# Designs tried in a protein design chat: VHH binders against o75319. Part 234

Target 1, 181 residues: o75319
Amino acid sequence: GNHIPERWKDYLPVGQRMPGTRFIAFKVPLQKSFEKKLAPEECFSPLDLFNKIREQNEELGLIIDLTYTQRYYKPEDLPETVPYLKIFTVGHQVPDDETIFKFKHAVNGFLKENKDNDKLIGVHCTHGLNRTGYLICRYLIDVEGVRPDDAIELFNRCRGHCLERQNYIEDLQNGPIRKNW

## First folded at step 14 (VHH)

Design tg25 (framework vhh_etentamig_d1)
Fold by ESMFold2-Fast, scan of step 14:
Structure tg25 (fold): chain B 181 residues (1-181), chain A 121 residues (1-121)
Amino acid sequence: as target 1 above (181 residues)
Amino acid sequence: EVQLLESGGGLVQPGGSLRLSCAASGFTFSNYAMSWVRQAPGKGPEWVSGISYSGGKTRYADSVKGRFTISRDNSKNTLYLQMNSLRAEDTAVYYCATSLWPTHRSYFDYRGQGTLVTVSS
């Protein structure tokens, strides 16, 4: 039931906004029932997420949850004013074209509807690293025309951790551009 | 060291055309996405168009889509903006900018001196 995800404690809770974009990446928030297994300084609840974002003088306008589970927190744990989108994404394989398409359309729709503000798109998987980094970089490469190595470097620097999955890195650097935007 | 030099601006009548150029030096031009940004008198900067490092992807502000075409020649370290069907509202100083993203929300670390485009009858 309430077991902490493997290596979850090894990652910074929230990265920095990726300059020139509306993206910010973080690891999965854990609802209050998980705090019995955490030291006070290790806690990262949905409330803690929003406090850390405010401490950076930023505001979330959308959360995209890429985990393949609902056990870590519920949409009801988030402020009602912040839209929540669930895209069930399996952890080890490169996300399929349908998943990439859903992510791109969610981002494009948010940007179109939020032209008059500077609110951020918060993206997370379990560690806020591999699935999260892949989809953000895939968007930057395919939609924004960013060079793959530059997208990866920017994500790594702002997240504070480097993408770990070699198959994800290989697909970003040498894989086809997905034209499903 | 990084230098961007815009040219091609001038006075043109409504419905006319102009081609802007930006000569880049001091960095590896082919590794960076490039943008055109304009600033009308008394207004803040407005992103106009962006192009990927390879030229394979282009983006346009809604106000210029279908009228302007961005392109680049990496062998000459030069960025271009072909402007057709010009309107009085296009009057602005046009800047070439280097950014990591060809979007209207891009941060621009380097910007040139600009070239003035005046659309007036």
Scores: ipSAE 0.000, ipTM 0.146, lowest interface PAE 17.4, mean pLDDT 85
Fold by OpenDDE, second read of step 15:
Structure tg25 (fold): chain B 181 residues (1-181), chain A 121 residues (1-121)
Amino acid sequence: as target 1 above (181 residues)
Amino acid sequence: EVQLLESGGGLVQPGGSLRLSCAASGFTFSNYAMSWVRQAPGKGPEWVSGISYSGGKTRYADSVKGRFTISRDNSKNTLYLQMNSLRAEDTAVYYCATSLWPTHRSYFDYRGQGTLVTVSS
């Protein structure tokens, strides 16, 4: 249905670009059918997403959707010029190796094809925080060699909210490096 | 689907004790910090206690320190709250909830329907 995700209103719609990376995180935009349940200032649509990104003098080159549902918005609501990638990611647990690999592969593919520009990889789950933060940090740790605490701090600061799930934090800090191929 | 089912509430006299239980399902219980929160009539929700995913760390509101003990059994997907030396001001509906970690105590993703605790002479 069209019920607003739990606690969705409590999170900033869009974070900031993570310095030194091409990542930006945001909460899930909601299609028009949800607006009847929101105050005008609470609305955050696909169109609003792009407006907010432009206000930051940035441009999206890819959207990675980590939600496990398709009820929030349709890919058709996005500009045709911005690729959309769905990676169904189960909530409430650390993503499996296959999911991690899919994310890494998508990011690396984008970077390879976009060396001549500075477009961003937009990543979101429901709140754009836990699954989103984990996979971004996992990439920075496994692929870029960033220290786990540094990756987490960077993400938290730029998203404007802290990663919330203890199992995600623990896995990032103390879990094994995942394969990159 | 995430489900939390609280039980163990009831009517007790001041100074009495109760043990609340929360049965969890629909998620990996052992991966989450858990909390108890309560809401008294006419008041807003109040955080009561929290416990880390492994049970190694616990936290308590000042109002319940020394009287309440939070624990968990991950093999049974169950959260507990031992309440001793109960007071009239402890009267409330008690909820178990998935909690944020390590410092966020104001937000919870899921909670059950709650169990009523009434402390009265």
Scores: ipSAE 0.014, ipTM 0.344, lowest interface PAE 7.7, mean pLDDT 91

Design tg26 (framework vhh_etentamig_d1)
Fold by ESMFold2-Fast, scan of step 14:
Structure tg26 (fold): chain B 181 residues (1-181), chain A 121 residues (1-121)
Amino acid sequence: as target 1 above (181 residues)
Amino acid sequence: EVQLLESGGGLVQPGGSLRLSCAASGFTFSNYAMYWVRQAPGKGPEWVSGISYSGGRTYYADSVKGRFTISRDNSKNTLYLQMNSLRAEDTAVYYCAKSLWPTHRSYFDYRGQGTLVTVSS
């Protein structure tokens, strides 16, 4: 259905770019069919996403969609110039090693192909918070060597909302580094 | 494992030049803004210069503007500081830094022993 995701309205549409990185986090855009359930100021379509990124004087080069559904918007609703990657990620559980591996490879591949520009990697789940924040922070910790508390604080500040899932926070702070093949 | 290895320091006369290098490993160098921080004998650390991760923007402390040039080579994971018109007050250990907080200049990881620059006649 066309039901607005639970608590979706409670979150800012788009965070700020995470300084020193290529990441920007946002909540899931909702296609036009959801707009009848939203006030004009609550609308956040794929078009609205790109307008808000431009308002920050930034440019998206990749979107990574972590939702476990295709009902919110279609890849065809995005500009053809921006690659779209779907990584089906179950909510509530810490993402498994395969999911973490896919995320890291996508990010590393983008950075290698975009070393000559400043385009951003846009990452979202339903709220752009828990799965999104976990995978971004896991990348910063495991690949970039950022201290867990520093990664979490940077994400929280730039997203404008704090990571909520205790199991995700615990894994980031005290869990093992995920080594990939 | 994040590693930063500084080199290029030495003894130089006032008015002379030195080029410092910092070899980075264990992280995606091209994703991070990088900084040079110095610490003179008996003094606290002082921020010297910063460069955006693309190299498109550079920043300098007033004490070094027009004399120092920061640059980077993302293909080699290396940060540079070209120091010209050196003065006695530039004498310090120079550290290559990746900020713990990319948004705050006060939070830096100093790695390795740094590289000593001595400006003396």
Scores: ipSAE 0.000, ipTM 0.102, lowest interface PAE 18.0, mean pLDDT 85
Fold by OpenDDE, second read of step 15:
Parts: structure tokens; C-alpha cells; sequence
Structure tg26 (fold): chain B 181 residues (1-181), chain A 121 residues (1-121)
């Protein structure tokens, strides 16, 4: 249905590129059918996403959708030139090793194929914060060797919101490194 | 450079009304929660009201609930505070403050020079 996700309006539509990375986080864009339930300034469609990215003088090269539903927008609403990847990710719990691996594999694949450009990896869940932040930070920590607190701080600053889930934060700070293959 | 310029303060009688404005520049205004804080003579600073980046959420101190209304116009980079039913205890310098976050209430990084509100008969 066209039910607006809880607290969706509370979050900035799009963050900023994370310096030193190809990541940008955003909340889930909503297809046109949701607009009747939103004020004009609250609307955030797939089209709006790309406009906002362009306003930052960036370009998306990949979208990773971590939501656990397909009701928010259709991949057909995206430009054909931007690949779309769905990784169904359950909310509120630390993603399992398989999910983590899928994310890492997708990111690494993109980086390998896009060495000649500076296109971004756009990542979103519902709010573009907790699941999104965890997986991005998990990648930075496990693959790039970034200190956990630095990864979290960087994500928070660039997203414009702080990672909220304590279990995610604790896992990032104190949890084991996950397999990269 | 971030700038916050408050205006609209003045002398009013108890029960009167006043509307404060804050002109913001030097940052993307629409991306940040904004707040009003006040400091009365001889007292520490007090949080008064807050508004989320989009204006979708508003917050008020108990002392001003039902009397004050915070609003914003992102197209004009301006924050407002409508103050009704003013009391003597509302006398203070009122400051516009910028949040570090779009919705987070606890962190401020900038505030203006303030505008004086005096409520007296």
C-alpha cells in the first residue's frame, strides 16, 4: 500500500558523499502515489533523488536497496544507466553474515568495474540510517581497515543523522570481523 | 561563514505579543533543526523551542507551551517565534541557534547575537 513509513519524514532525504569513499546514503524514495499523503516539501521521489545528487555535483553509479519490501518505488522509476541491486535486509537486527557478504561483494564488484570514474554507490534502507549505516561501516571496518569509531563518525556526519540502534553500534565497535569471501 | 541575526525584540506589556525573526546564512538552512534559547538577567541559558529541518516537528519548553509558536520559512532562510500571552518571567535575551543535526535537539554549533525581550507593565 501507500502507507508512509513511520518516522520517514524525520530524516533528510539525501546525505553527502563520505569523503575518501564512493558511498552516499539516503532514505527510501517514494513513488508518486505517496505524494497525496505528503506536503510538497516532504516529497522525495526517485526523480528527486537524482536531482539532489546532481545538485551535489555527483553521479550515482549503483543503487543498493536494503529495504525489506518493494512497495516504495519500482526499479523502472530509475534511469536505465544506473544499476539497481536489492538486498532484502531485516530491520532492527544486526545483518547476518550472508547479508554482509552480499553487500561487500556488490561494493567490491562495483569498484572493480568503475575504476575509471567517480560514480557513487547509493545505499538506502527505509530511513537510510541504521541498516544503511551498519553495512557501510561494516565494509569500511572489515575491508578498508577503518577504525570503528571513525567509520561511525564519518557516516553520521555525512548522513546528517546518527546511527540509532545500539546493537548495530556495539557490533561495529566490538563485534568480530566478518568474512570478506 | 555561518550567521544568525535575530530581530523583533522590544518592550511589551504583560499579556502582549511579539514576533521574533532570525535570518540565517552561510549554511544550508533547510538541512538543520533550529532552536530558540533565552537567557534572563542573572540566570543561565534556557531552551525555549525547537523545530525540525522541514518544520514537521516542533518542540516547546513547558514554560512556553500554548503561548509560543515556532515556525520557519526555508525559502527565506528565516526562523520565527510567535510569542503570545507574554509574562514578566519571559523577559530575556532570545537567541537563535543552529543544530548540528536535522532533528537532534541536544547539539548546537552556532547562535546569534540575540534580541532583547522585555515584558513589563
Amino acid sequence: as target 1 above (181 residues)
Amino acid sequence: EVQLLESGGGLVQPGGSLRLSCAASGFTFSNYAMYWVRQAPGKGPEWVSGISYSGGRTYYADSVKGRFTISRDNSKNTLYLQMNSLRAEDTAVYYCAKSLWPTHRSYFDYRGQGTLVTVSS
Scores: ipSAE 0.011, ipTM 0.269, lowest interface PAE 9.5, mean pLDDT 92

Design tg27 (framework vhh_etentamig_d1)
Fold by ESMFold2-Fast, scan of step 14:
Structure tg27 (fold): chain B 181 residues (1-181), chain A 121 residues (1-121)
Amino acid sequence: as target 1 above (181 residues)
Amino acid sequence: EVQLLESGGGLVQPGGSLRLSCAASGFTFSNYAMHWVRQAPGKGPEWVSGISYSGGRTYYADSVKGRFTISRDNSKNTLYLQMNSLRAEDTAVYYCAKSLWPTHRSYFDYRGQGTLVTVSS
């Protein structure tokens, strides 16, 4: 299948850079084969992603793909200058510690290798909201020491949509800090 | 299509030296960290060394530190491993691997076909 993800059209394609961080969140880009089921204004291909990032005067240095599928687009649909990392995550469940550790190591490695530039880490799941917001907020809380409510508010404001999964919000607010070094 | 092609392996006596090369194609080599990983017969893979995208930072497993040197030539899309003071326990198939991180030992985007290094009299 060419079936578009449920509720995908309900979400803004790309959020804004989260101030004070290198993160930008977006919904999954859809390769050209999906465009037959979309109006022109609904299209959001990998090319559209990079055009929208450039329109914000930003530049991607890494894409982290959190979807549990490879059907939406292929790494070859991305510019060769932008590294791509796949971390398979299941929806609805709070990401497990292994997933959280992989995400943190990916971010820390990127920041270490990119300390001399201002390139962004682009993070997406299907809607660029729940799994994406959880992992970004978890990083800010555990690694950068941001207060949970501040991390969540920053993500919500910059994404343009509020985190929807109460179990994710509860884990961010009251869950343990994940040690992973 | 990502391609990593290792070469330079062979039979060498203890105390000897070998230089491994990895020719990369199908991706922008200078944007990725590169690694050497080895696998001895009947054992799991062991991370050996990593190098940042620019070549400015290098990392080594304790077992090879001081004996091996990782380097890269971004103009030629080639990764190198200079192996000195070789020991019998260095016998393994050596794989070139690409990653976003020079320090992340167990997460590689892609791994090559390997080149065999045998250290024996």
Scores: ipSAE 0.000, ipTM 0.106, lowest interface PAE 17.5, mean pLDDT 86
Fold by OpenDDE, second read of step 15:
Structure tg27 (fold): chain B 181 residues (1-181), chain A 121 residues (1-121)
Amino acid sequence: as target 1 above (181 residues)
Amino acid sequence: EVQLLESGGGLVQPGGSLRLSCAASGFTFSNYAMHWVRQAPGKGPEWVSGISYSGGRTYYADSVKGRFTISRDNSKNTLYLQMNSLRAEDTAVYYCAKSLWPTHRSYFDYRGQGTLVTVSS
């Protein structure tokens, strides 16, 4: 259906590129059928996403969709030049090892294939905050060796919102490193 | 449509006081942090002050700390900036800006058209 996700309107639509990385986080864009339930200034479509990214003088090279539904927008709403990857990720709980691995593998694959450009990896869940923040931070910690507090601070600052879920934060700070292969 | 309308700017002498207002509409005002930013002629924008959604927390740039006071009335959808002990270097266009996170001082999703404050003898 066309039900607006709870609290969706409360979050900034797009964050900023995380310095030193190729990551940018945003909330889920909504297809046109949702617009009738939104004020014009609240609308955030796939088209709006790309416009906002361009306004930051950046370019998306990949979109990773972590939502657990497909009702928000269609991959066909995206430019054909930008790959779309769906990783169904359950909300509120720490992603399992398989999900973490899928995310890491996708990121590493992109980086390997895009060494000659500076295109960004766009990551989103519903709000582009908790699941998105966890997996990005998990990558920085496990793969790049970033200190957990530094990764979390960097994500929060760039997204414009702080990670909200304590279980995610605790796992990032004190949880075990997950397998990278 | 989101609107932020600043008012209260004008000409004031050094040491004087001025109170700015920002009338907000088109969104749930009480759900968002609000900020004042300013831009002096020939300079880039400078964050001045921020206030949490409830008004319980306030933040100030070092340049205005002790002289400026930010406040809000959520029942009136209005943001305020009381400016005391004004200096020539406070001359700028002052903008009201909307943000969800009060500690995020560099990114705003909406900003008003601004009101001019001129401090001169």
Scores: ipSAE 0.009, ipTM 0.276, lowest interface PAE 10.0, mean pLDDT 93

Design tg28 (framework vhh_etentamig_d1)
Fold by ESMFold2-Fast, scan of step 14:
Structure tg28 (fold): chain B 181 residues (1-181), chain A 121 residues (1-121)
Amino acid sequence: as target 1 above (181 residues)
Amino acid sequence: EVQLLESGGGLVQPGGSLRLSCAASGFTFSNYAMSWVRQAPGKGPEWVSGISYSGGRTYYADSVKGRFTISRDNSKNTLYLQMNSLRAEDTAVYYCAKDLWPTHRSYFDYRGQGTLVTVSS
């Protein structure tokens, strides 16, 4: 038996594009072996992800996977036309400066290479909420100069769920700007 | 229109080898994963092998691992399947298929009559 991640069914599969940005957040897709434990309407495979993004009239150009595991799906389950980047992050802890730097570097590189299109950066952890929301908001605050509360509100609204981890929220609101280099 | 033309099948004895080819046209071949699917007489289709758009990743059904090798030549819009150590149970019509992923085995776009491989003594 494959275990479905705890509370995974509690979250919407895919949020909406965050207006004024290239970000879209979602929960981890689950490969076919997990579908035996899911009703048809609960399934969210890599294929389902791309179908739901297409239904919003959007297109993915990069997936950033923040989970600390590779058991949920394989990069091979994704179209080869969409780059896949793994940034291992542990849950519960605010991501360290090295992790924040890696995320910012990947986003900046994507935007530079995709200035002539409107493709999205898809970001997910297990639930597409805490680690995902933290790193997206951290990018908006540190790089784009967005006010912390505005970044958090935008993420919460577009994801359809509010950031839950108080330590992440506290760091975003009151923590230092992470100046890389 | 998508066109896929398989060739290279024939009669071979157990333990023998064959190389199948698939000539593709009507789409940008280098942008798609490709697969080989076979159908034995009286059976449903079985996915055999898949290859990524670049040729950098290959996948095989357990029944053919170590015996079959999939490859592609994007400059010639051609897909290949090298079949070694053939067994009677490999007897089938072999089809090439365009897919979104080499392992997805869904929404295959089959064209043509396939190519018949018969393995018998």
Scores: ipSAE 0.000, ipTM 0.123, lowest interface PAE 16.2, mean pLDDT 85
Fold by OpenDDE, second read of step 15:
Structure tg28 (fold): chain B 181 residues (1-181), chain A 121 residues (1-121)
Amino acid sequence: as target 1 above (181 residues)
Amino acid sequence: EVQLLESGGGLVQPGGSLRLSCAASGFTFSNYAMSWVRQAPGKGPEWVSGISYSGGRTYYADSVKGRFTISRDNSKNTLYLQMNSLRAEDTAVYYCAKDLWPTHRSYFDYRGQGTLVTVSS
């Protein structure tokens, strides 16, 4: 249906590129059918996403969608030149090892294929915060060797909102490293 | 309807202390992170502190680290901010806000009317 996700309006549409990385986080864009329930200034469509990215003088090379539904927008609403990857990720719980691995594999594959450019990996869940932040931080910690607190701080600062869930934060800070293969 | 009501502000001398409270209603308080933000005259909003839904994690702006302490009582639906060693630059209207926002403030609507803190000799 066209029901607006709870608290969706409370979050910035698009964050900033994370310095030293190719990640950018954003909340889920909503297809046109949702606009009837939004004020004009609240609207955030797939088109709006790309406009906002361009305003930052960046370019998306990949979109990773972590939402657990397909009702928000259609991949066909995206430019054909930007690959779309769906990783169904349950909210509020720490992603399982398989989900973590899928995310890492997708990121590594992109980086391998895009060494000659500076295109970004756009990541989103519903709010582009908790699931998105966890998986980005998990990658930075496990793959890049970043200190957990540094990864969390970097994500929070760039997204413009802090990770909210205690279980995610605790897992990032004190949880085990997950296998990269 | 989400409602937040801040209290505890007032006039205090530099080096003094204040304790702010925020009474929350209209949502399941214990399920959400909470934050304090402030806005000084002529300045934009500044994030001050945040706390996770369970209270297990706390976050602070560099400007208040070591001086301010955020806490919550989920049984009372209340958020707190203990402010010690207050400085003139801490003068602002302080707002309670649902969720954690470390930087950008132009987007969130769930905050109260605020409580004024004035630090002056």
Scores: ipSAE 0.007, ipTM 0.231, lowest interface PAE 11.4, mean pLDDT 90

Design tg29 (framework vhh_etentamig_d1)
Fold by OpenDDE, second read of step 15:
Structure tg29 (fold): chain B 181 residues (1-181), chain A 121 residues (1-121)
Amino acid sequence: as target 1 above (181 residues)
Amino acid sequence: EVQLLESGGGLVQPGGSLRLSCAASGFTFSNYAMSWVRQAPGKGPEWVSGISYSGGRTYYADSVKGRFTISRDNSKNTLYLQMNSLRAEDTAVYYCAKELWPTHRSYFDYRGQGTLVTVSS
């Protein structure tokens, strides 16, 4: 269906690059069929995503889609030069170890293959906030050794919204480090 | 430097209407939720209304719900408050307040100097 996700309009379309990282978070772009249900200023398509990234003088090198549906846009709507990775991630619950590992593996693979450039890893779920924030922070904590509160603060500041889910925050702050290999 | 300049206040009779404006500068206006807060003489500050960064969501205190309407024009960096059916208890200095986030969370980091609204017969 083409119903707009709940509260989707409440979130900034695109955050900012997280300093010291290759991450940028954004809410899910919506294909053209959704535009009839949106005001012009509310529209955020795959094309709009890339335009906004360019406005920040950045370039996407990878898109990681964490949504649990495929109804929002088609990978074909993206430039062929930008790899698209789907990691089906259930909302409202802490991602399982497999999901976390998949995310880490994807990020590490990208970094290994993109040492010669400064392209960004674009990550999104529905709102580009909770699932997105958790996995990015989980990576920073587990792989980069960042203090949990620092990771969360950095993400929140750059995304322009605060991680909302207490179970995610709690797991990041007090949960165990997950396997990196 | 963040600047918020309120205008539109004045003396009005009960049942009357006023429209307040707030001109914002020094920050990306369209990226932040905005609010109106007021302070009556001898009372603490009271949150009145909030609006998300895009204007897509609006919020009101129970005391003004149905009478006040918050809006914004991001192209003009301006916040508005339409006040109808004004009451004596609405008398206060009204402040434009910048929120920390694009969504309304009632966290403010800046406010203007305010504009006085007096409702009296």
Scores: ipSAE 0.016, ipTM 0.327, lowest interface PAE 7.5, mean pLDDT 93
Fold by ESMFold2-Fast, scan of step 14:
Structure tg29 (fold): chain B 181 residues (1-181), chain A 121 residues (1-121)
Amino acid sequence: as target 1 above (181 residues)
Amino acid sequence: EVQLLESGGGLVQPGGSLRLSCAASGFTFSNYAMSWVRQAPGKGPEWVSGISYSGGRTYYADSVKGRFTISRDNSKNTLYLQMNSLRAEDTAVYYCAKELWPTHRSYFDYRGQGTLVTVSS
């Protein structure tokens, strides 16, 4: 069913664009069938996502969905002009090197194809925090050469919530750089 | 158009102090890391100090660590470099530099016109 994800209401729907990057993070949108269990101000459908992005004077060019389920919304709920990429990730575990590589490849491909515009890469897991923050920070550290603590600080500020999982934080700060492209 | 205008340079004796300022315009100053880069007569550019977009993190070259302090005022779009215990080797044109990213990585997409600092008796 239409059960709201645990703690989903505790998080801001969508963060701010991370300055100097093409990333924006948000929690999973919920299709209209979930709205009967939500107050009007709690609703965050795929349509609501695009409205909130436009309110920030931004435009999505790609959505990367990191959830391990497809029950919350369907790709068909998104505008046909916005590519959708599914990368299945398990919660609580640091993503494996294959997952990290897939994420980096998708981001690099988008950036190469979108040099002439300012469209954003939207990234989400269930809460738009731990898996989302890990993969964005991992990209900034490994590909862009950003210092780990700076990447984490930037993500936390723009998302409006701090990365919660110590194993993710520890891997970002002290783990090996994954240079496999 | 990005504009960076440095000021505060001058002649100072060894052991003296100077405060450099950089007025920034043409971009959202609070979104980018900033650096100071210097170039001594007849030498290549040397990175001196960097500061993150928020001012929360600062970075220094070993040659200036403990003597120089970088800071910023995002409300005034201004970058500062407080230079204490100046040495003859600090003589250089000092440039304000805009970085590509909010965090310090020493990759600059714009540099100002510079301000001359001369340390001599």
Scores: ipSAE 0.000, ipTM 0.183, lowest interface PAE 14.5, mean pLDDT 87

Design tg3 (framework vhh_etentamig_d1)
Fold by OpenDDE, second read of step 15:
Structure tg3 (fold): chain B 181 residues (1-181), chain A 121 residues (1-121)
Amino acid sequence: as target 1 above (181 residues)
Amino acid sequence: EVQLLESGGGLVQPGGSLRLSCAASGFTFSNYAMSWVRQAPGKGPEWVSGISWSGGRTYYADSVKGRFTISRDNSKNTLYLQMNSLRAEDTAVYYCAKSLWPTHRSYFDYRGQGTLVTVSS
């Protein structure tokens, strides 16, 4: 249905581009049918997403949707020029190796195909925080060689909210490197 | 205040060697990846080499692989670049740079004033 996700209103709709990366995180945009349950200033639609990205003088080149549902918006709500990738990711638990690999593969593919531009990889889950933060940080750590605490700090700063899940943080800090292929 | 001070540059003949040092202060050195970047006259900056925060991972541009060695001593807050088999095209001002990435070639949050390396016969 059109139930607003719990605590969805508490999070900034869109973060900032992560310096040194092509990543930008945001909370899930909600299609028009959700607007009747929101105050005008709380609304955040797919259209609003793109407007906010433009306000940052950025452009989305890919959207990776990590939510475990399809009820929030439809890919048809997005411009045809922006690829949409769904990676069903279960909440609250550390993503499995397959999910991690899918994410890495998608990111690497995008970077390979978009060397000639500076378009961003937009990543979101429900709140654009925990699952989103984990996978972005996992990529930075495993693929880019970033120190775990630095990756986490960078993400938190740019998202405007801190990773909340201790199991994610612990895995990022002390967990094993996952396969990149 | 973050400070990076490069040293060890100078004039060397082709085939010669130099060792650059970078003294770091004003931040927790061991928490950051460090890189060497260089800028030749009339050219843009070029990433040369990077080393992870722990020193366990090193990375090199193709142009210097097999010739240059990056290292660090976290107890001394010092970054090093051993340059062997130097070539004329290695002539540049060399900068040490602070970064989250040992491999990232375009983003650094701070860099030093640089040290000039001139390779000439």
Scores: ipSAE 0.351, ipTM 0.740, lowest interface PAE 1.3, mean pLDDT 94
Fold by ESMFold2-Fast, scan of step 14:
Parts: C-alpha cells; structure tokens; sequence
Structure tg3 (fold): chain B 181 residues (1-181), chain A 121 residues (1-121)
C-alpha cells in the first residue's frame, strides 16, 4: 500500500538516546514513494533517519524493525554497514514470550559484539511508541533490573511521547519478569 | 536545574482576555518545543497548545482553537499564551511544559508552580 500510516504525522520522527542505554526509538521511515503525500517538513525517509541521528552526534549499529509489514521501506534503503533485523510483531496485543526472547537475544548479541564502541540500537514499529516502548522497557526491567515506572518514564521522556496502550503499561508494571535465559 | 516560572494568571470575567508568560532557564530553550497544559479543579491535566522549537508551527486543542494564541521569544527564553474570549470552562491552573514535540501526544516536562486563571462573573 501507498497510504501514510494512521496518525504517523502526530509523532516526532526520532527520539533521543535513552541515557545509560544503547537504545534510540523512532517512528517508521517512509521510502521516497510516500513523499508525494507529505510536506517537505513532514518527510522522514531512511536517509532522513540517519541524518537526524548524526545531528544528535550518535551512530546506529543495528536497526530492529517491529512492524508487521514490509511496505514502508526496504532493508536495501539502509546503509550496508548497519545490520537490519525484522521481528514481525502484531500490534495491540502484548508481545508474546517468543517475541520478547528474540528481542532480548538480538540486543544482548549486539552489546556483546559492540563492547568497544558506542553505537546505538535503533528500534521502531509504526509510531515508535507502543510495541517499541514495550520491548525496550521489558528489556530494561528484565535484563537491566530497572524499576518498571522508571523504565517507562525514561522511555516516554526520551521518545517524546507517552506509551498509549494500557495493556502494555499494565504488563510492564505488574506482569511477571520473563526469564528467557 | 530546569526552571519554568509561569505568570499572568488572575480573575477575569467571561469574554475577557489574559496573557500568560513562562520564563525558562537551565536548558537551551530554542532547542525544545514548548506547550501549555492546564488542570481544572477535580480534573486531570489537559493539553492546551504547543509550539515548535523555532516558533514556525503551532497547535491547539479544539476547545481553545481560534481563541488562544501561543508564541515564543527565543532571545528572551520566554513562552506566551494570549487568551481571548475566555469562558468559565477555561478556569484552571496553567503550566508551561518543555517537550520534544508540540502536540497533545507529547511527553510534557512541567516543573513550575503554574499560574491560576479564574473565569467568573
């Protein structure tokens, strides 16, 4: 499809690096074919993503794409030096334990292989908010031992938008720690 | 060290006008979007208006659109809200908030004491 995702323009393209972590969250980049439906200041292509991260004096080392579609951009639109990982994640429902495990495994693998640099793990879904925020917060809670409310607040502040899905927030605050190791 | 100091509130009759100000310090004001958020007695916070870092884009809640005007002066680190045609339902404590995005979906960092606006006949 060629339509702009619902509410996509309502969200900041790229958040800020979450201090003390290697995470940065953003909304889905849209390939050139979508730009006919956007004002110049609304454009956010894969190239725009890398330019905005560079403007923050940061560098991407991995992109994790949580969307349940491949219509917005292609991995070949990304620099060949940046690994791309697709984890098909259905929206609206809390990600299952298998999806959580895949995310944790990818993050831990990246961190192990990138101990000697400061490159970031870029995470996005459609809006870079609910699925993205859930999995980042779940990682911080389960692996890094961050208190749920602190993880959520840190994500909200750095992303520039608050997690919206109440079932996601409830799971993060009161759900069990997933021991996937 | 981020400081936000709101002022300009007061008692005003329906149909009246007020201009709110917010003096910001402790951060690079021109790098951030700013918003006004209000909280009426017994209600949760309601986003009122937002302005981009440059002042080039402004956004308003439907309840205030056409009546309120948000503006900023980056040289003075000051945010403003011009409120016209005030209604009883505009009665609230008004907070200015630092944000990364100027719409109602933003994370709002509001640390000030707020300024009380009372619209009463």
Amino acid sequence: as target 1 above (181 residues)
Amino acid sequence: EVQLLESGGGLVQPGGSLRLSCAASGFTFSNYAMSWVRQAPGKGPEWVSGISWSGGRTYYADSVKGRFTISRDNSKNTLYLQMNSLRAEDTAVYYCAKSLWPTHRSYFDYRGQGTLVTVSS
Scores: ipSAE 0.389, ipTM 0.753, lowest interface PAE 3.2, mean pLDDT 92

